# Miniprotein binders against Uncharacterized protein slr1840: the designs that were tried, part 2

Target 1, 371 residues: Uncharacterized protein slr1840, of Synechocystis sp. (p73408)
Amino acid sequence: MRQILIAPDSFKGTLSAGEVCQIALDVLAPEFDCVAHPLADGGEGTLEAIANNLDGQWQTVRVQGPLPDQTVDACYLWLPQEETAVIEMARASGLPLVPVGEHNPEIATSYGTGELITHAARRGAKQIQLAIGGSATNDAGLGLLMALGWQFLDSQGQSVGWGGQALGKVAEIIPPVLNAFPQVTVLCDVTNPFYGANGAAQVYAPQKGADPAMVQRLDQGLRHFARVVREFDGFEINFPRAGAAGGMGGGVAWALETKIESGFTAIAKLTQLEQAMAGCDLVITGEGCFDHQSPQGKVVGGVLELAKKINKPAIIVAGQCQLSQTVLPNVLKIFSLVGPDMPLEKALQHPQTALKKRLVQVKQYLIQSQN

## First folded at step 1 (miniprotein)

Design h3c_dn (from h3c, 15 letters changed)
Fold by ESMFold2-Fast, scan of step 2:
Structure h3c_dn (fold): chain B 371 residues (1-371), chain A 82 residues (1-82)
Amino acid sequence: as target 1 above (371 residues)
Amino acid sequence: DLEEQILELLKKSLELIKQYYELTEQGRHDEAFRVLSEFYDLIMELIELAHELGNEEIYQQAEELLKFMKLIVKRLEKQLSD
């Protein structure tokens, strides 16, 4: 096997997808023709993965942060050939931007994400890929929509303001006059509905700083907003995936008529993964934790499905593999960083060393199997 | 020593994940939920420590562990519903 595509996800908390690719290139490229194709699932690291695959231009914009008295310098990726902007909401409205102890989804706003969208539209974007992982917010995208010119008024005719607390106050919706606007695709891998026991507030608000009483208030606000939207134009906002990013999935789908795709699917299409794979003899993919039911398996699973579709063999390099009995027809071998010679704690402490050791074994396997 | 403290907290979080899966395999879902609650508290402590130290890498690592925990909770809820 002379041509190898290296198409990994990040090893969460230890190595970026780009770092995984670089280590693999350092080990394998002397013996094989390797092509790096770092991937992501639409979460953290998505812009970097796409920028490593395409000739992108970073755009930095000073925008509203997640807290009302906060401004941040947020960047997004402009892809001139594709006439596409790729925006990670977390860079403007994300949990990492909030100081510890100040997480509060009742006041956190997505307004800054809307400012990035506005900037991209003015830039000339025909399409916007919006990755909505890592949010600090539970505002159903109200802030984002306000930045785009939408007005949400209370019973006194005043703006409801920002944050998840605003949802329960909405009495009137005034949309902007729409003209030509980019097609927005939301990258979303959760299936949670807008409200309820499995909804945005009940499932995700605690990690954003909500205590149980606040969770109940936020869920009530989402329910109220869903009723107002239904009364406004008949739209049912409580569908699977609508709960993503504190309800932003629902809000943006309603207001902007967005397409919703899995993060992997959108990124694979944008980076032309299938075409890259077709040009190679073998695919090496990987992630931090693998078994066939792993929640982190979306990138590896997607790569394996594509490889099978075009009849390409694959090798998996995983940080840890919980199910040794996973059998897939096109997978030649699974290499785990964690094993008898490498305890989990050592792999976490020395991730580059652990990955190099396993890639040396991959190299040995490939050389032996070519005989 | 502070780096050793962070490493020990990370080791504890992984041990709690192991305990969670063992308990769910045994059908002991109430005990598994208790372990999951302890895991959440531990990750929140890691986030606070990482932010105070200004360590972006540790902060991101703790956030990724929280995302993983949410997926485990989703699995547990689905099992209880099925």
Scores: ipSAE 0.000, ipTM 0.090, lowest interface PAE 24.8, mean pLDDT 81
ESMFold2 (binder alone), alone request of step 1: mean pLDDT 75; pTM 0.638

Design h3c_up (from h3c, 15 letters changed)
Fold by ESMFold2-Fast, scan of step 2:
Structure h3c_up (fold): chain B 371 residues (1-371), chain A 82 residues (1-82)
Amino acid sequence: as target 1 above (371 residues)
Amino acid sequence: DLEEQIRELLRKSWELIKQYLELTEQGRHDEAQIVLFEFELLIAELRYLALELGNEEIYQLAEELLKYMKEIVKMLEKQLSD
């Protein structure tokens, strides 16, 4: 019996990666030996995909929200067998937590994300996977670092406080000295540097509520902080990816000596995807792509690259596929949910039915290939 | 109040030092590491309160406690190294 690895992304807005896997199992498992391996790219659905793959446990913690006067109940995922916590900063320090009209990256703090890390460390985490998408902040991770015992003082010897406005005030850095922290890996898919025309403030602060004058102040703050860090220990914080999450990519790489990985790469390693794939005869992967402007996802791309590397055939099931089969030599066939027999509107209204219909066709294709 | 909060943090700092020593002696290194992390956070909180109050004495006390713990860690690391 053929062993099939079901390794999809979520069909964003319609089906979770776990739901995609369950439908595939329901259709294929009677005829084939199937293993579910739901995936994500570090964005929407990441904690849910990992929880389904590794039997994760949800932890809810009351922490500081992005605004100084706000507290939020934030969830992270605990993986006891892996001694790993998976944290999405957006659940504690994210844009969706800020009320309409109150977005302000000069005051928004990442402190609550640091409190999630401290809770995970107290729980016994040896590794933290930190997904930094969706931030409300432009504080270079200062709030997060303060929650972990770092002190940042102004020229009068007082705490600089919270928010992107604090960066320009830093005169002295006092680090923790006991080095009792878990290893942190940052999940990051943007390449922006810490400051400058393509930096954190110039590119991302406007969506977080900054007007042009505020963008200039925030960028100057990031430049000032970069100089202070360089004077402190010689670290060059202005590297590609350092601008992620309002400079948090740079701040935590410097302070916590983090690894920075793409979301897919970190999740693939954590879930041992290559090992799981090596144990199968075929990989089925997929993603939504119902929007005509949505590019091919990083999850499908990553799965296909791994399958090619270890010489495994692949089948793609997607809402709409943007690549032809002739461009992907290890892909046996591409199945699109949207087609002549399934118009876009019907697929969006009944995504489970649309996916099941295409998986029945995948099943028929596989059976015919055996005979 | 702030005075009660400081007294409680000082009481907890002593307890964490004692707990770290006991766990390390028992070979419970993972739990000892958690206690060490707790201690670092507690000292950061003491420093923060000292800065808010403008109280140099409390700030110096926090620094001395941190230095003491660092020396304990160094001593025990030498034993593990041989």
Scores: ipSAE 0.450, ipTM 0.807, lowest interface PAE 2.6, mean pLDDT 88
ESMFold2 (binder alone), alone request of step 1: mean pLDDT 82; pTM 0.769

Design h3d
Amino acid sequence: SPEELEKRIKELLEKLNELIKEIRELAEKAVKNGDLETAKKLYEEAQKLIEEARRILEEVEKLAKEHGLPEIAEKARELVKKLEELLKETEELVKKLEEQS
ESMFold2 (binder alone), alone request of step 1: mean pLDDT 73; pTM 0.643

Design h3d_dn (from h3d, 15 letters changed)
Fold by ESMFold2-Fast, scan of step 2:
Parts: structure tokens; C-alpha cells; sequence
Structure h3d_dn (fold): chain B 371 residues (1-371), chain A 101 residues (1-101)
């Protein structure tokens, strides 16, 4: 076994995907030819993983933050060879940007994310990959669309303003006069519809600061906006995935005719993962917690599906694993950081040491298998 | 120390998770027995507690980042997953309440 592809996710809260790759290279590269291919699922670490695979240029823009009186410096990746921008909405409109005690999805706006898109379009982007995890917002992308020139007016002909509270006020929609936007692909791993018991407000607004009364108001706003959109051009906004990022999935699909893909699928295509894997004899992948219950949009699951498709064996290195060996026929072995020789507490306090220890065992396994 | 206080908060949130789970079990039983008034009140209380637990949990995650406490951050993320499961149960409960009211 000469060529090994190291294609992990981050071990969330402990090691970045790049750090995992570096530790694996340090252990395995003296004995094997290794290629590092750090990955992400469209959430935390997405821009860093892509930047490590492709020669990207970081762009920093001062934009509107999630709160009306807030500005933030937000970064996105410009990929000149691909004519593609990669934007994480959370860097402009994310929950971590909201000060403690000020979380409020009725006023939180996605306007800053729209300013990043505008900047990327002016830069020359023909394609935008928009990761929509970690939002502070429940505004159906209304702020984002306003930054792109869309107007939403109330019954008095005035702008509805920002935030989830604005959705229930929309009486008139005016698209921008000049609207030539790049093709936008939304990276989304949730299946929630726009509104209802399983919708954006009912499921996700509490984690953004909503009490039960506010959740009901937000859901009613989403229902009202859905009706106005249907009356405007016949579009049915209440579909699976439309509820992502406070309804942004639906809003952007409607207004910008976006594609919606799982984060892993979009990142794998952008970084040419299948081509990299085809050039190797074996894949090593991993993440902090691996569970087989929902492999869609999960890095390890996606890597394993690709490996099976092109008939490549795989090894999994995971912080903890709930998966039985009988479930994955193309997996040679699963190595868990937590085990009889490595208690959970020690693995959490010394993740680099724990990972290195298991990778030494992976190396021994591979040498034994070769002979 | 900040680490000791944050750990205590997470332990209290784990106890709150158990309480909310019990309230939801009682609400589900009330729906099954046709007591929609009681079910709605229990749903509202469970949902309020989930919202408060989430706000505290987000504060702990931010403090863990500021103080460089990855162990506390990991514990907090495990509790987020537990609260997400409770939130999914509230969705199913609301669906049953909407069907019967």
C-alpha cells in the first residue's frame, strides 16, 4: 500500500481537519506516500478546509452584523482559478457574533451576508458556495436579499426593515432593476420545511434566543411571507430544506434560483475529492464523533460512499464511534481514540497525543497487512 | 475558577434536561388521553425551559472559547445535542396538538 489519502473532518472543539492531517502525515509519511485532503461538512471549519486544498485568497470586508447597530469584519474565500467565492454566512450573520443577552431572531438580520455576496460578485465570481450553518437569524434571507437590491414594502409603502419580525409586514415585493447575479449553491444538511411544527422557527428559533411566544410570532411571519411569495410569482417556498438558517434556504432558492446541496457533496466536488481518491490505494478518514444514523452531509459517511463507488478500502479514526463493523463492508478497520488504554477525559485533555497514539496503531496495522 | 463554575453550570443543565424530558413525557401522555389543555400547558413550559437552557449553554460555549477550555466546550456541545433531541420531540407533540385542536 503505497499511496494513502488522508481525508478527515475536524475533531470539533479539539483539532482542525488540517491539524488532523498534519499529525497523520507526521506518523505515516515516513513509511507511506500520503496526500492530505482536509474536509468539512459546510459548517465549522469549511473555509479553512477549502483554503488548505485550493490556493484561495482571503477577502476581509466590513459588513452589517446580525444586530442593527453592529458592524463586523467578515472573511470569505476567493478562488480565482475556479471563479468561485466561498462564503460562510455565520461570519457576517452568525450566532457567535451576538453579545451575551442580546440574542433575538426577531431583529437579527442577514444583510451582512448579502454584502459579502455583492462584494464577491463585484470581484468577478461566477459561482458562490454559500454555507448557511450557525445563523443568528430567522428572517428567511430577507436582509441578504435587501443587500442585493430587493425591496420589501409594508401596506404603507415603506420598507419592512430587518429581522424575523419584518416577514409578517411584507405586502409588496420589488425585485432589483439590474439583477445579474452569479450562480449560488447553498450548502445545507437539514431537511426542515419553511414553517410549521417542523419548520425554521419551531425547531431552531429557541437556540437563537426566542421564547415560545416569539417562536409563534416568527412562525406566523414565515407563513405570511410564504403566502405573499406564492401570490407574487406562484413559488411554493415551503419545501424540505427551505427552513435552513431561519428560512434562508427557501428565500434564496426562490429569489436567486439557487441549487441546494449537502455541504459534503459541494466541498467534495469543489476540492476534487473523487479524483484525489482515485489516485490512491487507501483512504483514511475520521471525525470526533461518528454515527451511522445519518451519513447524509457527514464527512466520514460521504468519504465512505465515494470510496465504495470507486472500490477503495477505508480506515476510520474517530474520537468515539457507535458503528459496528458489520455495517461497513469496505472499511478495513475502525480505530477509536477512546478505549481501554485511553479514557475519555484523557483523550479530551490531550487530543493530539490520543490521535497520534491511534495513528501509530494504524501504521502498524498497515505494515502488518502489507506483509 | 471559571472552569469550575462552567462545569457546575453544565451539570445543572444536565439536570434540567432530565426535568424537561419528564415534562414532555407527561405532555405526550396527556395528548394520548385527550387532555389537550394540560398537554398544551406542559408543552409551553417544556419549550420555555428549552429556550432558557439554550441561552445559558450558548453563554458557556462563548466563555469556554474566551478562556481556552476545550473540555468544557465539548461537554456543552454534548448538551446541545440532547436539547436538539428534546426540541424534535416538541415538534412531534405540536403536530399531534394541531391535529386534535
Amino acid sequence: as target 1 above (371 residues)
Amino acid sequence: SPEELEKRILELLEKLYELIKEILELAEKAVKNGDLETAKKLYEEAFRLIAEAWEILLEVLELAKEHGLPEIAEYARLLVKLLEELLKRTEELVKKLEEQS
Scores: ipSAE 0.000, ipTM 0.117, lowest interface PAE 20.6, mean pLDDT 83
ESMFold2 (binder alone), alone request of step 1: mean pLDDT 83; pTM 0.798

Design h3d_up (from h3d, 14 letters changed)
Fold by ESMFold2-Fast, scan of step 2:
Structure h3d_up (fold): chain B 371 residues (1-371), chain A 101 residues (1-101)
Amino acid sequence: as target 1 above (371 residues)
Amino acid sequence: SPEELEKRIRELLEKLLELIKEIYELAEKAVKNGDLETAKKLYEEAELLILEADFILAEVRYLAKEHGLPEIAELARELVKWLEELLKQTEELVKKLEEQS
């Protein structure tokens, strides 16, 4: 019996990775020995994908939202066997939590994300996986650090307060007295530095509500804070990836000595993807969109690279695909949900039906290829 | 409100069934005209629509049970059985047309 690993990303906006796996199991498991291994890239669907791979316990905590007068009920995933918490900052400090018309990175705070980290540490976490996509903030993680007991004071000896506007006021840094803390790994797929033309404020603050004048003030604040950090302990905060989540990548790496990994790499390690793949004869992976510069999806690309490394064949099931199969290494065949029997409009309207139909064709292909 | 919800669900199911019947009728006319290629494509479209109808009916059954509409839940259950039989027949028709081309 051929053993198949089903390791897809979500089909964003239509199907979760778990739903994709369940449909594939329903079609393929009667004929093949299948293992479901839903994946994510550290963005939308990350907690759900990990919960499907490992026995996770959802924790809901009332925390500070991105706006000063906002509280939110934010959930994170607790993995007791792994002694690991998985936290998406966007659930506490994310752009979707900000009402339309109220986006403002000068006042938006990451404090709530720090409260989730504190809760996880008190729960017994030895490791924290922190996904920092979708932030509403440009505060370099200052709010998060304040929730962990760090103090940032202005020239008058008073707290600088919250938001990206606080960065330019920092004159003194006081770290917390107690330093027994879990190892934090930040899941980050951007390479932007802390400040400058390609930095956090210049590249990402506009989507968070900043006009050009505000972008300049935020970038100046990040530059000021970088100077203060260098003066404090010699750390150079302006490195590639430091600009992620409004500078949180830099702030957390500095203050918590955080590891930074790609979302796919961290999730693949946590779920033991390589070991699961080694135990199978074939990998089926997929995502909602796959084009000529593919793999553009971090998950599909990562799965294909891993499969190539350990010499496993792969099949891709994609919502839309414009890439020729012959130019992809290690790929046996690509199945697109959109085709002559499934027009684009119908695939978008009925994604579960479209996926099931293509998986039936995958099943037929595998049976015919074996014999 | 429950009566209005029940009426809307019945209207949705009626329109879905009518669409399936229309595609089937068009496919049958293509067969009678000797246009086997068009008939095959229409039956393939009918197969897709029947599969989609099955997904819709599963959701309707769930909502009907949640909102205390047992007659709608039973209607949806009976329609699922009919669509499953129709799907099987449609798959056989597509296969037969492939063999004739």
Scores: ipSAE 0.000, ipTM 0.118, lowest interface PAE 21.7, mean pLDDT 83
ESMFold2 (binder alone), alone request of step 1: mean pLDDT 76; pTM 0.671

Design h4a
Amino acid sequence: SDEELQKLIEETKRLMDEARKLFEQGDYERVLELTKKIEELSQEIKRIAKELNDPELIRKAEELIKKAQELVERVKKGDVETALRLIEELHKILEELKKLVEER
ESMFold2 (binder alone), alone request of step 1: mean pLDDT 86; pTM 0.852

Design h4a_12 (from h4a with Q6R E10L K13F R20L K36Y E39L K46W)
Fold by ESMFold2-Fast, scan of step 2:
Structure h4a_12 (fold): chain B 371 residues (1-371), chain A 104 residues (1-104)
Amino acid sequence: as target 1 above (371 residues)
Amino acid sequence: SDEELRKLILETFRLMDEALKLFEQGDYERVLELTYKILELSQEIWRIAKELNDPELIRKAEELIKKAQELVERVKKGDVETALRLIEELHKILEELKKLVEER
């Protein structure tokens, strides 16, 4: 009996990665030994995918929200065997937490994300995986660092306060005395630098509520903070990826000496995807739309690269596919949910039915290929 | 001359090593400056390969320029992962060019 690893991303807006795995198990498990390994890229569904692969315990903590007068109940995942916490900053400091009409990156703070990190460290975390997508903030992680005991003072020796507006006021940095602190890995798929035309404020602040004048003020604040950091310890904060989450990528790399990894790479390592794949004869992966020009291909692309590295064949099941079969390495066959008998609208309305139909065809293909 | 071409190849290696250090240090503006210089040296390598009228050197020098142009674009976009891969590819092309020059 062939052993098959089911390692999909979510079909965004329709099916979770776990649901995709369950449908695949229902169709294939009667004929094949199947192992479910739902995946994510560090965005939506990341904590749920990891919890499906590892013995995880949900932790709910009441923390500072993105707005100064807001508190939120934020969940993170504790993995006791791995001594690792997985934190999504958006659950404490994200755009969805800000009421319509109140988005303002000059005042939005990442302090609550720092409180989650503090809680995880006190829980006993030796490692923290920090996913920084979906931020409401442009504060370079200042709020997060303040929650960890860092002090940022203005020219009068008073705290600069919270929000992106605080960056331009920093005159003095006082680090905390930390006896033991977990290793932090940032999950980040954007490559923007800290400041400038392609930097955090210019590219991402408008979606967080900034008008053009505010974007310029925020960019100047990031430039000022970069100068202060350079004067403090010689660190150059303006590097590719440093602009992620309103400069948090740069801020935590500097202050916490974090690693920065792509979301898929970090999740694959944490869940031991390579080891799971090595134990199987074939990998089935998929997502809602597979296109090499789209960010949507990151999980599928990563699975295919890993499968090629360890010489395993792969099958793709995708909602829609724009790619030529001949340009994809290690792929035996691509199955698209959308086709002559399944128009896009019907697939969107009945995603479970559409996926099941294509998995039946995958099963038939595999049975025929055995002979 | 073969000697001039060898010197340019070695200088391009040096700039690539410097770019990798600056990526690790987070100095994006200096990395971008260095990638423009790498492209400039790649064009000079091609010019000398043309003067030597060596089809294999010319072909490899053209490959070098294409990858150097891609590197500039990826660094401009802040695409670190692709930029690091392109630096690795450029290193391999330069190593091949160095061997071709030494075998002349």
Scores: ipSAE 0.000, ipTM 0.094, lowest interface PAE 24.2, mean pLDDT 84
ESMFold2 (binder alone), alone request of step 1: mean pLDDT 88; pTM 0.890

Design h4a_14 (from h4a with E11L R14W E18L E89L K92Y E96F K99R)
Fold by ESMFold2-Fast, scan of step 2:
Structure h4a_14 (fold): chain B 371 residues (1-371), chain A 104 residues (1-104)
Amino acid sequence: as target 1 above (371 residues)
Amino acid sequence: SDEELQKLIELTKWLMDLARKLFEQGDYERVLELTKKIEELSQEIKRIAKELNDPELIRKAEELIKKAQELVERVKKGDVETALRLIELLHYILEFLKRLVEER
């Protein structure tokens, strides 16, 4: 029996990667030996995709929210076999947690994300995958580090407090003893440096509530903190990707010696995608929108590159595709949900029906090619 | 205040960029969540207009709130054409905020 790996991204806004896998199993499994391997790029749906792949356990923790007087119930994923926790910072310190009109990156703190890391470490995590998209913060991860026992003091020997406004006050750094701390990998797909015209504050602080004057204050705070870090241990914090999540990329790379990886790369390694693919004859992958002219398909692109490397054929199922038929390396065929028999409006309103209809065509194609 | 108005202007610009990206991705559920943020933004504009004690600005803010609420209901009913109107509404909100700054 032909063995098929079903390795899709989510169809954003309509179907999770797990739901895509389940529909594909329902259509294909009676005729083919199918393995579900839902994927993500480190954004929305990442914890759900990993939980389905590795039978993860949800942990809910009451932590500090992004605003000083706010607490939130934040979930992270515990993977006991892998001794790994997967944490999305946005669930504790994210922009969606802040009411409109109250966004303020000068006071927003990442402390709650640090509390999730602490809980995971106490749970027995040896590794932490930290997705840092969707932050409300511009505090360079200072709150997160404070939750881990780091102390940042001002010129009077007092704690600098929370938020992006605290960065410009740092005069002394006191690290904790962390001899048994988990290895942290940051999932990050942006290349922005810590500070400057293309840095954390200039590019991302406006979306977090900063006016131009506040952006300048935040950037100066990041510059000041970079100087203090350099004086402390010689670390150069202003590198590509350091600006992610209001400088958290830089802060944790410095303080926790993190690895920084693309979301897809980290998830593919964690779920052992290459090994799963090697055990199958064919890969079916997909996403909601496939545009060949843009570097948009990180999951589909990554799956196709891996399939080519190990010489496995692939089929793409996309919500919509700019070209109805396209020639790509190792791709046998592309199936689009949107087509002559399925207008965009109907596909968006009835995504499960649209996907099932296309997967029936995939099944017919595979049966014909089997003979 | 002028500072609060400027923050709302920057937030509106960000929401416009986000709406365009989400529409391109076909992320319908996240478009719905964005619509709720636009409704919240409109209410905050009304609060600031009241603080400025200008009846004309209050009236304009109330019109924006009504339009935002109408869009929320249409998106909830699965009207995908409304996703394009979301970007238009954000342009309208941005223009209104800029005029508030100019008039004050």
Scores: ipSAE 0.000, ipTM 0.157, lowest interface PAE 19.2, mean pLDDT 81
ESMFold2 (binder alone), alone request of step 1: mean pLDDT 87; pTM 0.873

Design h4a_23 (from h4a with K37F E40L E44Y R47L K60W K67L)
Fold by ESMFold2-Fast, scan of step 2:
Structure h4a_23 (fold): chain B 371 residues (1-371), chain A 104 residues (1-104)
Amino acid sequence: as target 1 above (371 residues)
Amino acid sequence: SDEELQKLIEETKRLMDEARKLFEQGDYERVLELTKFIELLSQYIKLIAKELNDPELIRWAEELIKLAQELVERVKKGDVETALRLIEELHKILEELKKLVEER
């Protein structure tokens, strides 16, 4: 009996990765030995996909929200066998937590994300996976670092306080007395530098509530902080990816000596995707829509690259087919949920039915190729 | 079919309203996902318009696609003011498409 790895992303707005796996198991498992391996790209659904794959434990912590007078209950995922915590900064310091009309990256703080890291460390985490998408902040991770015991002082020897506005005030940096922290890996898919025309403030601060004058002040603050860091220990904070989450990518790489990986790469390593794939004869992967800036999405693309590396054939089940098979060297066939027999409207209204219909066709294709 | 096209236009309008709501809530990642789905719906609306052999519907569907693609790019770049303006423009185009379909 052939062994099949079912390794999809979610079909955004319709089906979770876990739901996709369950439907595939229901259709394929009678004929094939199937292993479910739900995936994500580091964005929405990431903690849920990992929890289903590794039997994780949810931890809820009351922490500082993105606004100074705000407290939120934020959850993170604890993986006891892996001694790893998976944290999404947006659950403590994200845009969705800010009320309409109150978005302001000059005051928004990442302090609560630092409190989640501290809680995970005290729980016994040896490794932390930190997904930094969806931030409300442009504070270069200063709030996060303050929660970890770092002090940033102005020219009068007073704390600079919270928010992106604090960056331009930093005159002195005092690291914490205790420097033993878990290894932090940042999950980051953007390449933006710390400051400048393509930097954190210029590109992302407007969506966080910044007007043009605020963007200019925030960028100047990031430039000032970069200079202070360079004077402190020689670290060059203005590198590709350093601009992620309002400069947090740069700030934590500097202060915590973090690794930075793409969301897919980190999740694939954590869940041992390559080992799971090597143990199977075939991979079935999929997602709802391919990225318009690329011919394929990050999860499907990553799975296909890995399958090619270890010489495994792949089948794609996509919400809508955006690619030809001739462009994808290791793909046996692409099945689209949307087509003449399943209009997009019907697929969106009845996604489980649409997916099941295509998986029946996948099953028929696989049976015919065996005989 | 005219009925199928009408339903697609209504679903696209529903997703536009949801995108506006998520924009107001600051959930810009979900806005990006919804605007990509709106672009896919716009492509399908054009496909049906082409099968109906209606040049006016095809032209409006092409404008819808163009604005939806621009919306996706503005959301990615964090241009909130332009994105909100484009959402309003897309809603106007969808309302015009609905009128044209009802007149067939």
Scores: ipSAE 0.000, ipTM 0.120, lowest interface PAE 20.8, mean pLDDT 83
ESMFold2 (binder alone), alone request of step 1: mean pLDDT 85; pTM 0.840

Design h4a_34 (from h4a with R59L K66Y E70L E73R H91W E95L K98F)
Fold by ESMFold2-Fast, scan of step 2:
Structure h4a_34 (fold): chain B 371 residues (1-371), chain A 104 residues (1-104)
Amino acid sequence: as target 1 above (371 residues)
Amino acid sequence: SDEELQKLIEETKRLMDEARKLFEQGDYERVLELTKKIEELSQEIKRIAKELNDPELILKAEELIYKAQLLVRRVKKGDVETALRLIEELWKILLELFKLVEER
């Protein structure tokens, strides 16, 4: 009996990674010994994937939402064995929390994300994994830092307040006195710098409600804040990845001395994916769409790199795949949900049925190749 | 040029090895001087990477600058354990940069 690791990403918009694992287990067991290891890239489904792999405790905290007059109930994952908290900023400061027509990155604050970090630290976290996708904010993490006790003052010695509009007003920085604080690792898969043509405001502020004039003001605010940080302690905040989450990548790297890792790398380490894979004969992985041209930061790409490193064969089950099997040397076969027998529209309408059909074909393939 | 970039990477690696040895000896004043020079060389590596219009080299150079700045801050605070880890991380980035230059 062959031991199989089922290590997929979510099929975005249709099936969670956990659901993919369950369907695979239903089809492949009892003929094979299967281990479910649902994964994520630091975006949608990250907390759920980690909770499925580790004995985690959900913590629900009432925190500041992205809008000044908004309170939200946000959850994060506490991993007592690992002394680690996993926080998705989008659950406290995310774009989906903002009602249609009220998106405004000049006002939106990351303060609530800072409150989650504070709660996790009080709980005893030694490590915090902070996923910063899906932000509503362009405040360089100022709100987050204010929740941690940082003070940002204007030229008159008064607090600059919240939102991206505050960045251009910062004249003085007063850090908190911290006796002990957990190590923060930011999960980030974008490479954008803090400001400029490819920076946080120019690239991402429009999706957060910014018009062209607002984008210009926000970019100027980020440039101003970068100058103030340089004057404060010589730190150059305009580096690749610093633009993530409206500049939060830069802000927390500077203020909290965070590590920055790809979402997949951080999750793979936390869930001990390499150890799980070493214990199996074969890996089955998948996602909604697999693109070889940009495998870095992709779950399937990361799984395949790791499988190749430790000499394990892999099978891919993807919603759609634009790749030839010949360009993936450790991959035995690629199964696409969409094909002549399953049109895209039908697969989108009946994703569980489409996936089950392909997993039956995977099972048949494995039975034929079993020694 | 590729040759100029390679020489800067080799010089930076040499300074990092010297900084590690001095750190082990407790000569923190000299470590701080070398760490500041490593940051300056990292900025120069980025300038040349931009002239070569190589996005991978630019990314690695930026990572090197960031880590070098963190190292300066940790040395100033007397955080020996973290400073040694950062020196190892910087060494790794320099080896990656060297490979990228060789593959050009």
Scores: ipSAE 0.000, ipTM 0.331, lowest interface PAE 11.9, mean pLDDT 86
ESMFold2 (binder alone), alone request of step 1: mean pLDDT 83; pTM 0.803

